# VH-VL binders against Putative adenylate kinase, part 10

Target 1, 196 residues: Putative adenylate kinase, of Methanosarcina mazei (q8pz69)
Amino acid sequence: MLIGLTGTPGTGKTSVSKLLEKRRGWKVVYLNDLIKEEHLYSEVDEERDSVIADMELIRERLSGILEEEKGQHAEKAKVNGEEKENITIIESHLAHYITDIVIVLRAYPPELKKRLEKRGYSEEKINENAEAESIDLILAEAFEWCKKVFEVNTTGRTAEETLGDVEKIIDYILAGKENELQEYIPGSLDWIDSVP

## First folded at step 5 (VH-VL)

Design d38 (framework fv_mosunetuzumab)
Fold by ESMFold2-Fast, scan of step 5:
Structure d38 (fold): chain C 196 residues (1-196), chain A 118 residues (1-118), chain B 112 residues (1-112)
Amino acid sequence: as target 1 above (196 residues)
Amino acid sequence: EVQLVQSGAEVKKPGASVKVSCKASGYTFTSYAIHWVRQAPGQGLEWIGWINAGNGNTKYSQKFKGRATLTADTSTSTAYLELSSLRSEDTAVYYCAREGRYYPLDYWGQGTLVTVSS
Amino acid sequence: DIVMTQSPDSLAVSLGERATINCKSSQSVFYSSNRKNYLAWYQQKPGQPPKLLIYWASTRESGVPDRFSGSGSGTDFTLTISSLQAEDVAVYYCQQYYSTPTFGQGTKVEIK
């Protein structure tokens, strides 16, 4: 099962993913790092310190990673004699372009600004990300691209608290209890006027 | 080939409701969102909303919230726009359009003229 | 909502000459995290639905002639037809899809 963990930069995706990997032992692909390390991009913007991701190269590479993971999972199951869930998490603000199932992390835009300021983002990037979050940009794209979309508000919460919601969502999906995840159905957050 | 075929012209009285259909073919219906856009005679394009055909999620323009209802029937690959409490200002050609893989509207229906008059 | 404003409202150009249409958004439609401008251009001929020409501000849709090009970033965008053909007579619309989609008012292109 391939699950995306997406959201505007600063919503806590990386922190939650690291905890999830440590606690559950699930495979996590830190896609933004992979793109830069393996040059899965067509062009570089030196001024903005960013790359134009090449979705074809990304999909080819992920296909290889997923096949390798399936092989390793099957081999471990044979050796240990236990069947465990094969979960791979794609962590990136681009994850919703790749996965059919996605969890979108959200943060109240004024708080998102404070988080990004602490991380040393430029004023331009801080304002751009806060504005994107206020209009539900990543969430709207997830609705369009993905078959199953879950929303988790991280405002005022620790990474451990957010992890609890992410784990609940994944566990309920695995158990066929998706209809019980009503708390995480998108559309209840309206932050359009939160940014001047 | 990809086609979106809409239902025929409608004439309605003020206060009535209208339901326009958009039949998709030539692609996997549940893999793409359908947008609805209208155009009053001699005027520009106005966005109404979209529906994800695969999961039923909808998004509406603020102007149309509460009056427009978007639905999709996966068994017939057909999207629907229902507009209630019609006014003369609702007289327009209504288009359905498929949201392409990169979000712009890549295929459009032929349009349905809805005339609201007394 | 983001307001899209086109200029001019109408444009008359001789066959084979360059046509330029401008589009301004009331706020930026550029998102630095994926480096995309959420801006598209459409062509509409009388009695026909709109046809997608350009998306991501500068990417031509498959099958669109090379004479059509888009440029710009942030709030200021341009559609250029390098050598106007008779079949290019139409109304052209810009559209942002950064937030709730909105269209410009349209620019009518006619032959001189």
Scores: ipSAE 0.007, ipTM 0.569, lowest interface PAE 9.7, mean pLDDT 87

Design d40 (framework fv_mosunetuzumab)
Fold by ESMFold2-Fast, scan of step 5:
Structure d40 (fold): chain C 196 residues (1-196), chain A 118 residues (1-118), chain B 112 residues (1-112)
Amino acid sequence: as target 1 above (196 residues)
Amino acid sequence: EVQLVQSGAEVKKPGASVKVSCKASGYTFTSYAIHWVRQAPGQGLEWIGWINAGNGNTKYSQKFKGRATLTADTSTSTAYLELSSLRSEDTAVYYCAREGRYYPLDYWGQGTLVTVSS
Amino acid sequence: DIVMTQSPDSLAVSLGERATINCKSSQSVLYSSNNKNYLAWYQQKPGQPPKLLIYYASTRESGVPDRFSGSGSGTDFTLTISSLQAEDVAVYYCQQYYSWPTFGQGTKVEIK
């Protein structure tokens, strides 16, 4: 099973992913790091101090990673004699362009600003991300491109607390209990008035 | 309500390419993936590949990498299979099928016969 | 790549009698956390596309008669037709969707 963990920068995706990997042992692809390290981009955006991702190169590379992961999972199951879930998490603010199943992490825009300030983002980038979050930009894109979308509000919560929700969503999907995930149905958050 | 309607039969020479269409109706096209499966006369089912109609992500069977190209046009709710460098052993009925809510192939097109002969 | 093997290749059964088809996967198709087997059964009649009968090894697709049932777990699966009817003459395929899909070679069911 391939799951995307997406959201506006500052929503806690990377922290949650690291804890998820440690606790569950699931494969995590840190896509933003992979793009930068393997030059999966066509050009750089110097004004935003970022790279413009090449989705074709990304898809090709991920295909290889997923094939290798399937082989490793099969070998582990054979050695241990126990059936185990085969889950790969793609962590990126671009994950919703890649996976059919996605969990979108959300954060109240004023709190998001504080988090990004702590990470050393420029005032311009902070305001841009907060405005994007206030209009549900990534959530709206996820609705357009993904088959299954879940929303998790990280406002006022630790990465450990957010991890609990992410684990619950994944476990319930695996158990065929998606109907019990009503609390994570998108659209309950309205932050349009949260930024000046 | 859900229907997948495929294009008509094709006859091609070895070395040519063929493009088969699969028009979807009765559901939100971009919310479901489309698989392509072929069946040679009197033989079993062989999986070719998969496309996410919403984001364009594709996966191909190893045998078809480099020869098959899967695309989707969201404006017409149509998925396409293009197969290049055709050989006589590519003669088969080609099916498109929707990946359902629980991941099996729940709706299938009627099939498109592609005949490759000299 | 998961290899699916069916047995028998063909089966002749009298009307009203039980038909049993077996399917074996080269590795387990069971997800341990949800305890679901990612295995489906399809029916294909001459000149028609395959039709989904069973998914999750034992869940009957909507509209499929209750004489069709699926069972098994892990690597060994069975499709049973409790009382064969004339319209059940077809080739039956098992398919795993635990990873990228692979199909069994098919079992032809015909009337004796």
Scores: ipSAE 0.000, ipTM 0.439, lowest interface PAE 18.1, mean pLDDT 85

Design d41 (framework fv_mosunetuzumab)
Fold by ESMFold2-Fast, scan of step 5:
Structure d41 (fold): chain C 196 residues (1-196), chain A 118 residues (1-118), chain B 112 residues (1-112)
Amino acid sequence: as target 1 above (196 residues)
Amino acid sequence: EVQLVQSGAEVKKPGASVKVSCKASGYTFTDYAIHWVRQAPGQGLEWIGWISAGTGYTKYSQKFKGRATLTADTSTSTAYLELSSLRSEDTAVYYCARGTYYKPFDYWGQGTLVTVSS
Amino acid sequence: DIVMTQSPDSLAVSLGERATINCKSSQSVLYRSNNKNYLAWYQQKPGQPPKLLIYWASTRESGVPDRFSGSGSGTDFTLTISSLQAEDVAVYYCQQYYSTPTFGQGTKVEIK
């Protein structure tokens, strides 16, 4: 099962993903790192010192990773005599363009600005991300492109607290109890007036 | 081929409700969003909202929250717009349009004229 | 809401000549994280629904003649029709989809 963990930069995706990997042993693909390390981009924006991701190259590479993971999972099940969930998490602000099932992490835009400032983002990039978050940009894209979309608010919460909600969502999906995840249905957050 | 076919013209009195349908064919209905846009006579385009056919998630323009209801029936590949508490200024051609991340409004229905008069 | 302003409101161009339509957004529609401008151009003929011409500011929709081109980034965008043809008589709309979708007021293109 392929699950996307998406959201505006600064919403805690990487921290939550590391905890999922450590606690549950689920495979995590840190997509932004993979794109740069394996040159999964067609163009470079030299003015902004960034790369323009190539979605076709990304999809081809992910197909290979998923096939390899499936093979290793089958081999471990054969050795141990026990089956574990075959889950792969794609972590990126681009994950909702790739996966049919997605969890969107949200953060109150003023708090998002403080998080990004502490991470050394430029003033321009901080404001762009805060504005995108205030208008639900990533969430709107996710519900247009994905078949199943869940929303988790990370405002004022630790990565461990956010992890609890993410784990609940994934466990309920695995159990076929998606209809019981009403508290994570998108659309309850309105932050349009939070950014000047 | 991709097609969006809308229901026929409606004439309603102020205070009534209207329900417009949009039947999709030629693609996997649940993989795309359906947007609703209206155009008053001689005027420009106004976005009402969208529905994700696959998830049932809806998003509305602030102006239409509480009056518009978007639904989708995956068994018939049909999207619906219901608009309540109609006023004369709701007189317009109502369009459904298919939306994707790469191509906003790439295919449109033929339009449904809704006339609100006393 | 992001306000979209087109200029001119109306344009008369001779057959075979260049037509240029401008569109300005009240704030940037460039999303830096994916380096995309969330801007589209539509053509609408009387009695018909709008037809998508350009998306991502400069990407031409399949089947649209190459005389149509889009350019610009951030807040200032242009639709160009090189060598105007009779079938190009229509109203043209720009549209942002960076946030809640909004349209320009339209530019009517007529033969001079």
Scores: ipSAE 0.007, ipTM 0.553, lowest interface PAE 10.8, mean pLDDT 86

Design d42 (framework fv_mosunetuzumab)
Fold by ESMFold2-Fast, scan of step 5:
Structure d42 (fold): chain C 196 residues (1-196), chain A 119 residues (1-119), chain B 112 residues (1-112)
Amino acid sequence: as target 1 above (196 residues)
Amino acid sequence: EVQLVQSGAEVKKPGASVKVSCKASGYTFTSYAIHWVRQAPGQGLEWIGWINAGNGNTKYSQKFKGRATLTADTSTSTAYLELSSLRSEDTAVYYCARSGYYDLPFDYWGQGTLVTVSS
Amino acid sequence: DIVMTQSPDSLAVSLGERATINCKSSQSVLYSSRNKNYLAWYQQKPGQPPKLLIYWASTRESGVPDRFSGSGSGTDFTLTISSLQAEDVAVYYCQQYYSTPTFGQGTKVEIK
């Protein structure tokens, strides 16, 4: 099963993904790193000092990774006699363009600004991300592209506390108990007035 | 090998602030959390708070919220505890400790830093 | 926060005899989907930092003698030292790491 972990930069996606990889042994694809390392982009945006990701190249590469993981998982299960969870997490602010099932991490925009300041982001980038979060940009895109969307508010919480919610969501999906995840259904957060 | 090395003993007057450091080595600093725990003479262990070295997010025990500040410098793999408005009751050995992300508890501890608050 | 309560506060045991320390959490520290209890035991000797003995309620840390064992699940946990040695004189703490970490008040183990 392929699950996206998306959200505006600063919401804790990378930290939570590292926890899932270490704690559950699930495969994590750090998509932003993969894009840069394997040049999965067609253009460079000089003004924003960034690359413009090529979604077709990304999907082709991920398909190869998933086939390889499926093969290794099947062979390992045959060798040791145990069938393990076949879960791959795609971590990126672009993950909702790739996966049908996605968990969107959210953060109150004023707190998001403080988190990004601690990470050394420029004022321009901080304001851009806070504004995007205030208008639910990533969440709205996830609704457009994904079949199943879950929302987790990380405001005032640690990565470890957020991990608990993410693990619950994935475990309940695996158990066929998605109907019990009502607290994670999107639509309860309204932050449009949180930034000037 | 994993090691946490803390700064030396401090003697402070009431009302002052103290800043204790904890330098990590032998592992990827940003992949772990650093906790701060204190122990008053002859007393038990009291958790102060923790910092996720990867994103800088912190959580504090309610008792220390507003008085303790946890920071981390990823360029030097060093975590810091700053405690303000010191009182004699703050006299304790302060420990830093590493945790993995809740699959493992505090697997490595610093040697401790004695902070004495006395007039 | 989850409150951890240990019993007894102090324990005197003869060399070679069994020592038993109990720990109770105010809420379950069992993560059912992983079948793991997020409960650890530490040993602290005078002038030293705590040393990890047991994690996940019953898994012994590398290098810890097999006379130390942990048991229990959910809210009730036990640390057992099957044959007390002189070097085991210490204060023992339980700790939950299911949520915000909290410690028991400690149990002092002394030779009778």
Scores: ipSAE 0.007, ipTM 0.435, lowest interface PAE 17.0, mean pLDDT 84

Design e15 (from e6 with light chain L96Y; framework fv_pimurutamab)
Fold by ESMFold2-Fast, scan of step 5:
Structure e15 (fold): chain C 196 residues (1-196), chain A 118 residues (1-118), chain B 107 residues (1-107)
Amino acid sequence: as target 1 above (196 residues)
Amino acid sequence: EVQLVESGGGLVQPGGSLRLSCAASGFTFSSYAMHWVRQAPGKGLEWLGVIYRGGSTYYGNEFTSRFTISRDNAKNSLYLQMNSLRAEDTAVYYCARGTWYKYPFDYWGQGTMVTVSS
Amino acid sequence: EIVLTQSPATLSLSPGERATLSCRASQSVSSYLAWYQQKPGQAPRLLIKDASNRATGIPARFSGSGSGTDFTLTISSLEPEDFAVYYCQQYSNWPYTFGGGTKVEIK
């Protein structure tokens, strides 16, 4: 099962993903790192000092990773004599362009600005991300590309608390009980006036 | 010119099923969210649900168990599968186009009448 | 679910008069509110979106105002073709909901 963990930078995706790896043993692909380290981009946006991801290269590379992970999972089950869940998490603000199932992490824009300031983001990039979050940009894109969308608000919460929600969502999906995830139905947050 | 044409309505007995269709033309169907809305005779409008371009569906609470929305982008068609029909489902059923997340219905079909009679 | 209450249920006026229609939400919908016009035997027609933005082709006599929980549709001077039922609709949250409608009829 391939699950996307997406959201505006600063929403806690990386912290939650690392905890999922440690506690559940699920495979996590840190897509933004992969894109830069393996040059999965066709051109550079010089004005923003960033890269423009190449979705064809990304999909080809991910196909290889997923095939390798499936093989390793099968071999490990045979050696240990046990069956484990075959879950792969794609962590990126671009994950909703890749996966059919996505969990969108959200954060109140004023708090998001403070988180990004601590990470050393430029003032321009902080404002850009806060504005995107205030208009639900990534959530809206997820509705365009994904079949199942869940929303988790991380405002004022620890990574462990957010992890609890993400684990619950995934466990319910594995159990065929996603219709019981009423708490995570997206669209209830309105932050349009939170950024001047 | 944007056009939406509903079909598949008619008389059905309580407990029966019907599948409604909505044929779209004049726009790139696959790029838009599509909604179903109904109106009982002499009553107001009631939203049934939506299907987004990626396939995500959301329904009014009373419809989740009995109604299913689907689409076929190759055929420019939207569908509403209705099961376990009741007399209170008697209504004109409209398909409507929504452009994006958090957007109203900018174009509507003329509706198809469903009558559930015992 | 968010409940929309429209008032009055019926509004009896003469051509040339101003019509003022109210829509109140049980909780904030910000500006995610639309107004529709429906004539007998016809599908609804979008008039106003985002509380105050007229849809393409809608005459200037139609205007919308409000935010949060209180919204108003105003028809500055009624024309014969304006006698119809008007519905407000919120698209802030699922399920999307409509008001009960206000019927504008000739006195």
Scores: ipSAE 0.415, ipTM 0.790, lowest interface PAE 3.2, mean pLDDT 89

Design e17 (from e6 with heavy chain K102R; framework fv_pimurutamab)
Fold by ESMFold2-Fast, scan of step 5:
Structure e17 (fold): chain C 196 residues (1-196), chain A 118 residues (1-118), chain B 107 residues (1-107)
Amino acid sequence: as target 1 above (196 residues)
Amino acid sequence: EVQLVESGGGLVQPGGSLRLSCAASGFTFSSYAMHWVRQAPGKGLEWLGVIYRGGSTYYGNEFTSRFTISRDNAKNSLYLQMNSLRAEDTAVYYCARGTWYRYPFDYWGQGTMVTVSS
Amino acid sequence: EIVLTQSPATLSLSPGERATLSCRASQSVSSYLAWYQQKPGQAPRLLIKDASNRATGIPARFSGSGSGTDFTLTISSLEPEDFAVYYCQQYSNWPLTFGGGTKVEIK
């Protein structure tokens, strides 16, 4: 089962993913790191000092990773004689372009600005991300491309508190009870006038 | 030329079910969000729900338990499954094309009338 | 849910006159407001989006203005085909909502 964990930079997706990996033993693909390390991009934007991801290269590489993971899971199940959850988390602000099921992490834009300041982001990038969050940019894209979208508000919460919600969502999906995840249905957040 | 044509409306008894269709042509149907909007006789417009290109759906709160939106991109068709119908569901049902997220509806069908009555 | 209030409910005017229609939101919708025209027996037609941007093919006599909670649709000089019901619609938040409509009718 592929599950995307997406969100605007600063929403806590990397911290939550690391906790999921440690606590549940699920495979996590840190896609942004993978893209840069393995040059899964076709163009470089010099003005923004960034790379333009190549979705074809990304999909090809992920296909290889997923087949490798399936093989390891099958071997472990064969050796141990028990079935365990076969879950792979794709963590990236681009994850919603890849997975059919996605969890979108959200943060109140003024708080997002403070988080990004602590991470050393430039003022221009801080404002861009806060504006994107105020208009639901990542959430909007997730609706466009995914089959199932869940929303988790991380405002004023620790990574451990956010982890609890993410685990609940995944556990309910595994149990076939995703229709009971009422509190994570997107649309409860309205931050349109939060910046500035 | 963008065209949306609704069908499947008619008279149905309270408690009954009905499935509406919307046939799309003149554009790449699979690339657009599709919405259902209804209008009771002599009343205003009421948004019912949306289905996005990837298959995700969102509904107005009063519709979540009784109505289901689906699509078939190979047939360029949008559907509305209506269950447990009530007299208050009597309305003209329109399908409408959305350009992005919650953005407004640039094209509408002519509507199909659903009458819920004994 | 965001409630949109349109006023007046009915506006009686003659061809050539200026029409000014109001739409007020119960909370800020920023600039995420659209206007539609509906004639009897017809589907609605998009006129204005993002509060002030005319949709494709819409005559210059139609203009929209406003932001936040207070919006206006103006028809600078009414043509016979402009007598219709006009609806505002917000798309800043779920669920999407419409105003109750303003009927522009001939005197």
Scores: ipSAE 0.487, ipTM 0.822, lowest interface PAE 2.4, mean pLDDT 90

Design e18 (from e6 with heavy chain G55D K102R; framework fv_pimurutamab)
Fold by ESMFold2-Fast, scan of step 5:
Structure e18 (fold): chain C 196 residues (1-196), chain A 118 residues (1-118), chain B 107 residues (1-107)
Amino acid sequence: as target 1 above (196 residues)
Amino acid sequence: EVQLVESGGGLVQPGGSLRLSCAASGFTFSSYAMHWVRQAPGKGLEWLGVIYRGDSTYYGNEFTSRFTISRDNAKNSLYLQMNSLRAEDTAVYYCARGTWYRYPFDYWGQGTMVTVSS
Amino acid sequence: EIVLTQSPATLSLSPGERATLSCRASQSVSSYLAWYQQKPGQAPRLLIKDASNRATGIPARFSGSGSGTDFTLTISSLEPEDFAVYYCQQYSNWPLTFGGGTKVEIK
């Protein structure tokens, strides 16, 4: 099962993903790192000092990673006589373009600004991310492209508290209990007036 | 021109099922969110649910167990499957186009009448 | 769910008069508020979106204002074709909800 963990930079995706690896042993693909390390981009946006991701290259590479994981999982099951769920998490602000199931992490834009300041982001990039979060940009894109979307508010919470919600969502999906995840139905947050 | 045309309405007995269709033309159907809205005779508008381009669906709380929204992009068609119908489901059913998450309904169909009566 | 209260329920006016319609939300909807016009036997027609932005093809006599919980639709000078039922709708939170409507009728 392929699950995306997406959200605006500063919402806690990486911290939660590392905790998921530690506690559940699930495979995590840190997609932004993979894109840079393996040059999965066609162009460089010099004006914004960023790379323009190549979705075709990304999908091809991910297909290879998933095939390898599937093979290793099947071999372990045959050797040990045990069967466990095969979960792969794609962590990126682009994950909702890749996975059919996605968890969107949210953060109140004024708090998001403070988090990004602590990480050394430029004032311009802090304002861009806070504005994107105030208009639900990534959540809106997830609504349009994904089959199952869940929303988790990380405002005022620790990574461990956020992890609890993410684990619950994934466990309920695995148990076929998605209809019981009412508290994570997207669209309950309204932050348009939270930025200048 | 953008056009939405509902069909499938009619008389149905309590406890019965009915499938409504909405045929879209004049725009790239697969790029838009599509909604169902109903209006009982002499009453106001009531939102039933939405389906986005990725097939994610969201419903008004009381409709999740009895109503299902689906789409067929190859046929430019939207559907509403209604089960366990009750007298209070008697209404004109409209399909409506949404452009974006947190966006109003910019185009509506003409409506199709569903009457639930014995 | 967010409840939208429209007032008055009925507004009786003559052609040429100014119409002012109110919509109040039980909690803030920011600017995610639309106004629709519905004539007998017809589907609703979008008039105003995002509280104050007139939809394509809508005459300048229609204007919207407000934010948060208090919203107003104004028709500066009623034309014969403006006598109809008007609904406000919020799209801030799920489920999407409509007001009960204001009927603008000829006095």
Scores: ipSAE 0.188, ipTM 0.706, lowest interface PAE 4.3, mean pLDDT 89

Design e23 (from e6 with heavy chain Y52F S56T, light chain L96Y; framework fv_pimurutamab)
Fold by ESMFold2-Fast, scan of step 5:
Structure e23 (fold): chain C 196 residues (1-196), chain A 118 residues (1-118), chain B 107 residues (1-107)
Amino acid sequence: as target 1 above (196 residues)
Amino acid sequence: EVQLVESGGGLVQPGGSLRLSCAASGFTFSSYAMHWVRQAPGKGLEWLGVIFRGGTTYYGNEFTSRFTISRDNAKNSLYLQMNSLRAEDTAVYYCARGTWYKYPFDYWGQGTMVTVSS
Amino acid sequence: EIVLTQSPATLSLSPGERATLSCRASQSVSSYLAWYQQKPGQAPRLLIKDASNRATGIPARFSGSGSGTDFTLTISSLEPEDFAVYYCQQYSNWPYTFGGGTKVEIK
């Protein structure tokens, strides 16, 4: 099962993904790192110190990773005589363009600004991300591309607390009980006026 | 000319099931979010749920266990599968077009009547 | 869920008069509010979106205003075809909700 963990930079995606990998043993693809390490981009935007991702190259590479993971999973199941969940998490602010199932992490824009400032983002990038978060940009894009979308508000919470919600969502999906995840139905947060 | 035409309504007994269809024409169906809205006789409008272009669905709290919205973009068709029907489900059912996330309904079908009675 | 309260429930007026219809939300919906007109036996028709933007083909006598929790639909001079039921709707939060409606009837 391929699950995207997306959200505006600063919402805690990487921290939560590392905890999922450690606690559940699920494979995590840190997509932004993969794109830069393997040059999965068509253009470089030096003004913004970023790359313009090539979705075709990304999809081809991910297909290879997923096939490789499937093979390793099958081999481990044969050796141990026990089947484990075959879950792969794609962590990126671009994950919703890739996966059919996505969890969108959210953060109150004023708190998001403080988190990004602490991480050394420029004032320009901080304001751009806070504005995007205030208008639900990534959530809106997820509605366009994904089949199942869940929303988790990380405002005022630790990565461990957010992890609890993410694990619950994934466990309920695995159990076929996604209809019971009503508290994670997206679109209940209104932060349009939070950014001056 | 944008047109939405509902069908599949009729008389059904309590506990029964019914599948409604909405045939779309005059626009690129696959580019739009589609909604179901109902109206009981002499009462107001009640939103049932939506299906976005990517396939994501959301329902009003009451409807998640009994109603399922689906679409077939190749056939320009929207569906509402209704199970475990109750007398209070008696209503005219409308399909309606949204354009995107956080958008109102710019076009509506004429509605199809569902009567749940024994 | 966000509750929309429309007032008055019924508005009795004569052609040529100004109609003012109110819609109040239980919490802020920003400007994500629409107005619909429904005539007997017909589907609703979109009049106003984003609180104040008139939909395609809607006459200039219809105008919407407001933001946050308080919204108004104004018909500057009622025409015979304007006697109908009017509904407000919010699309800010899930589930989407409608007001109970205001019936504009001939006095």
Scores: ipSAE 0.083, ipTM 0.662, lowest interface PAE 4.7, mean pLDDT 88

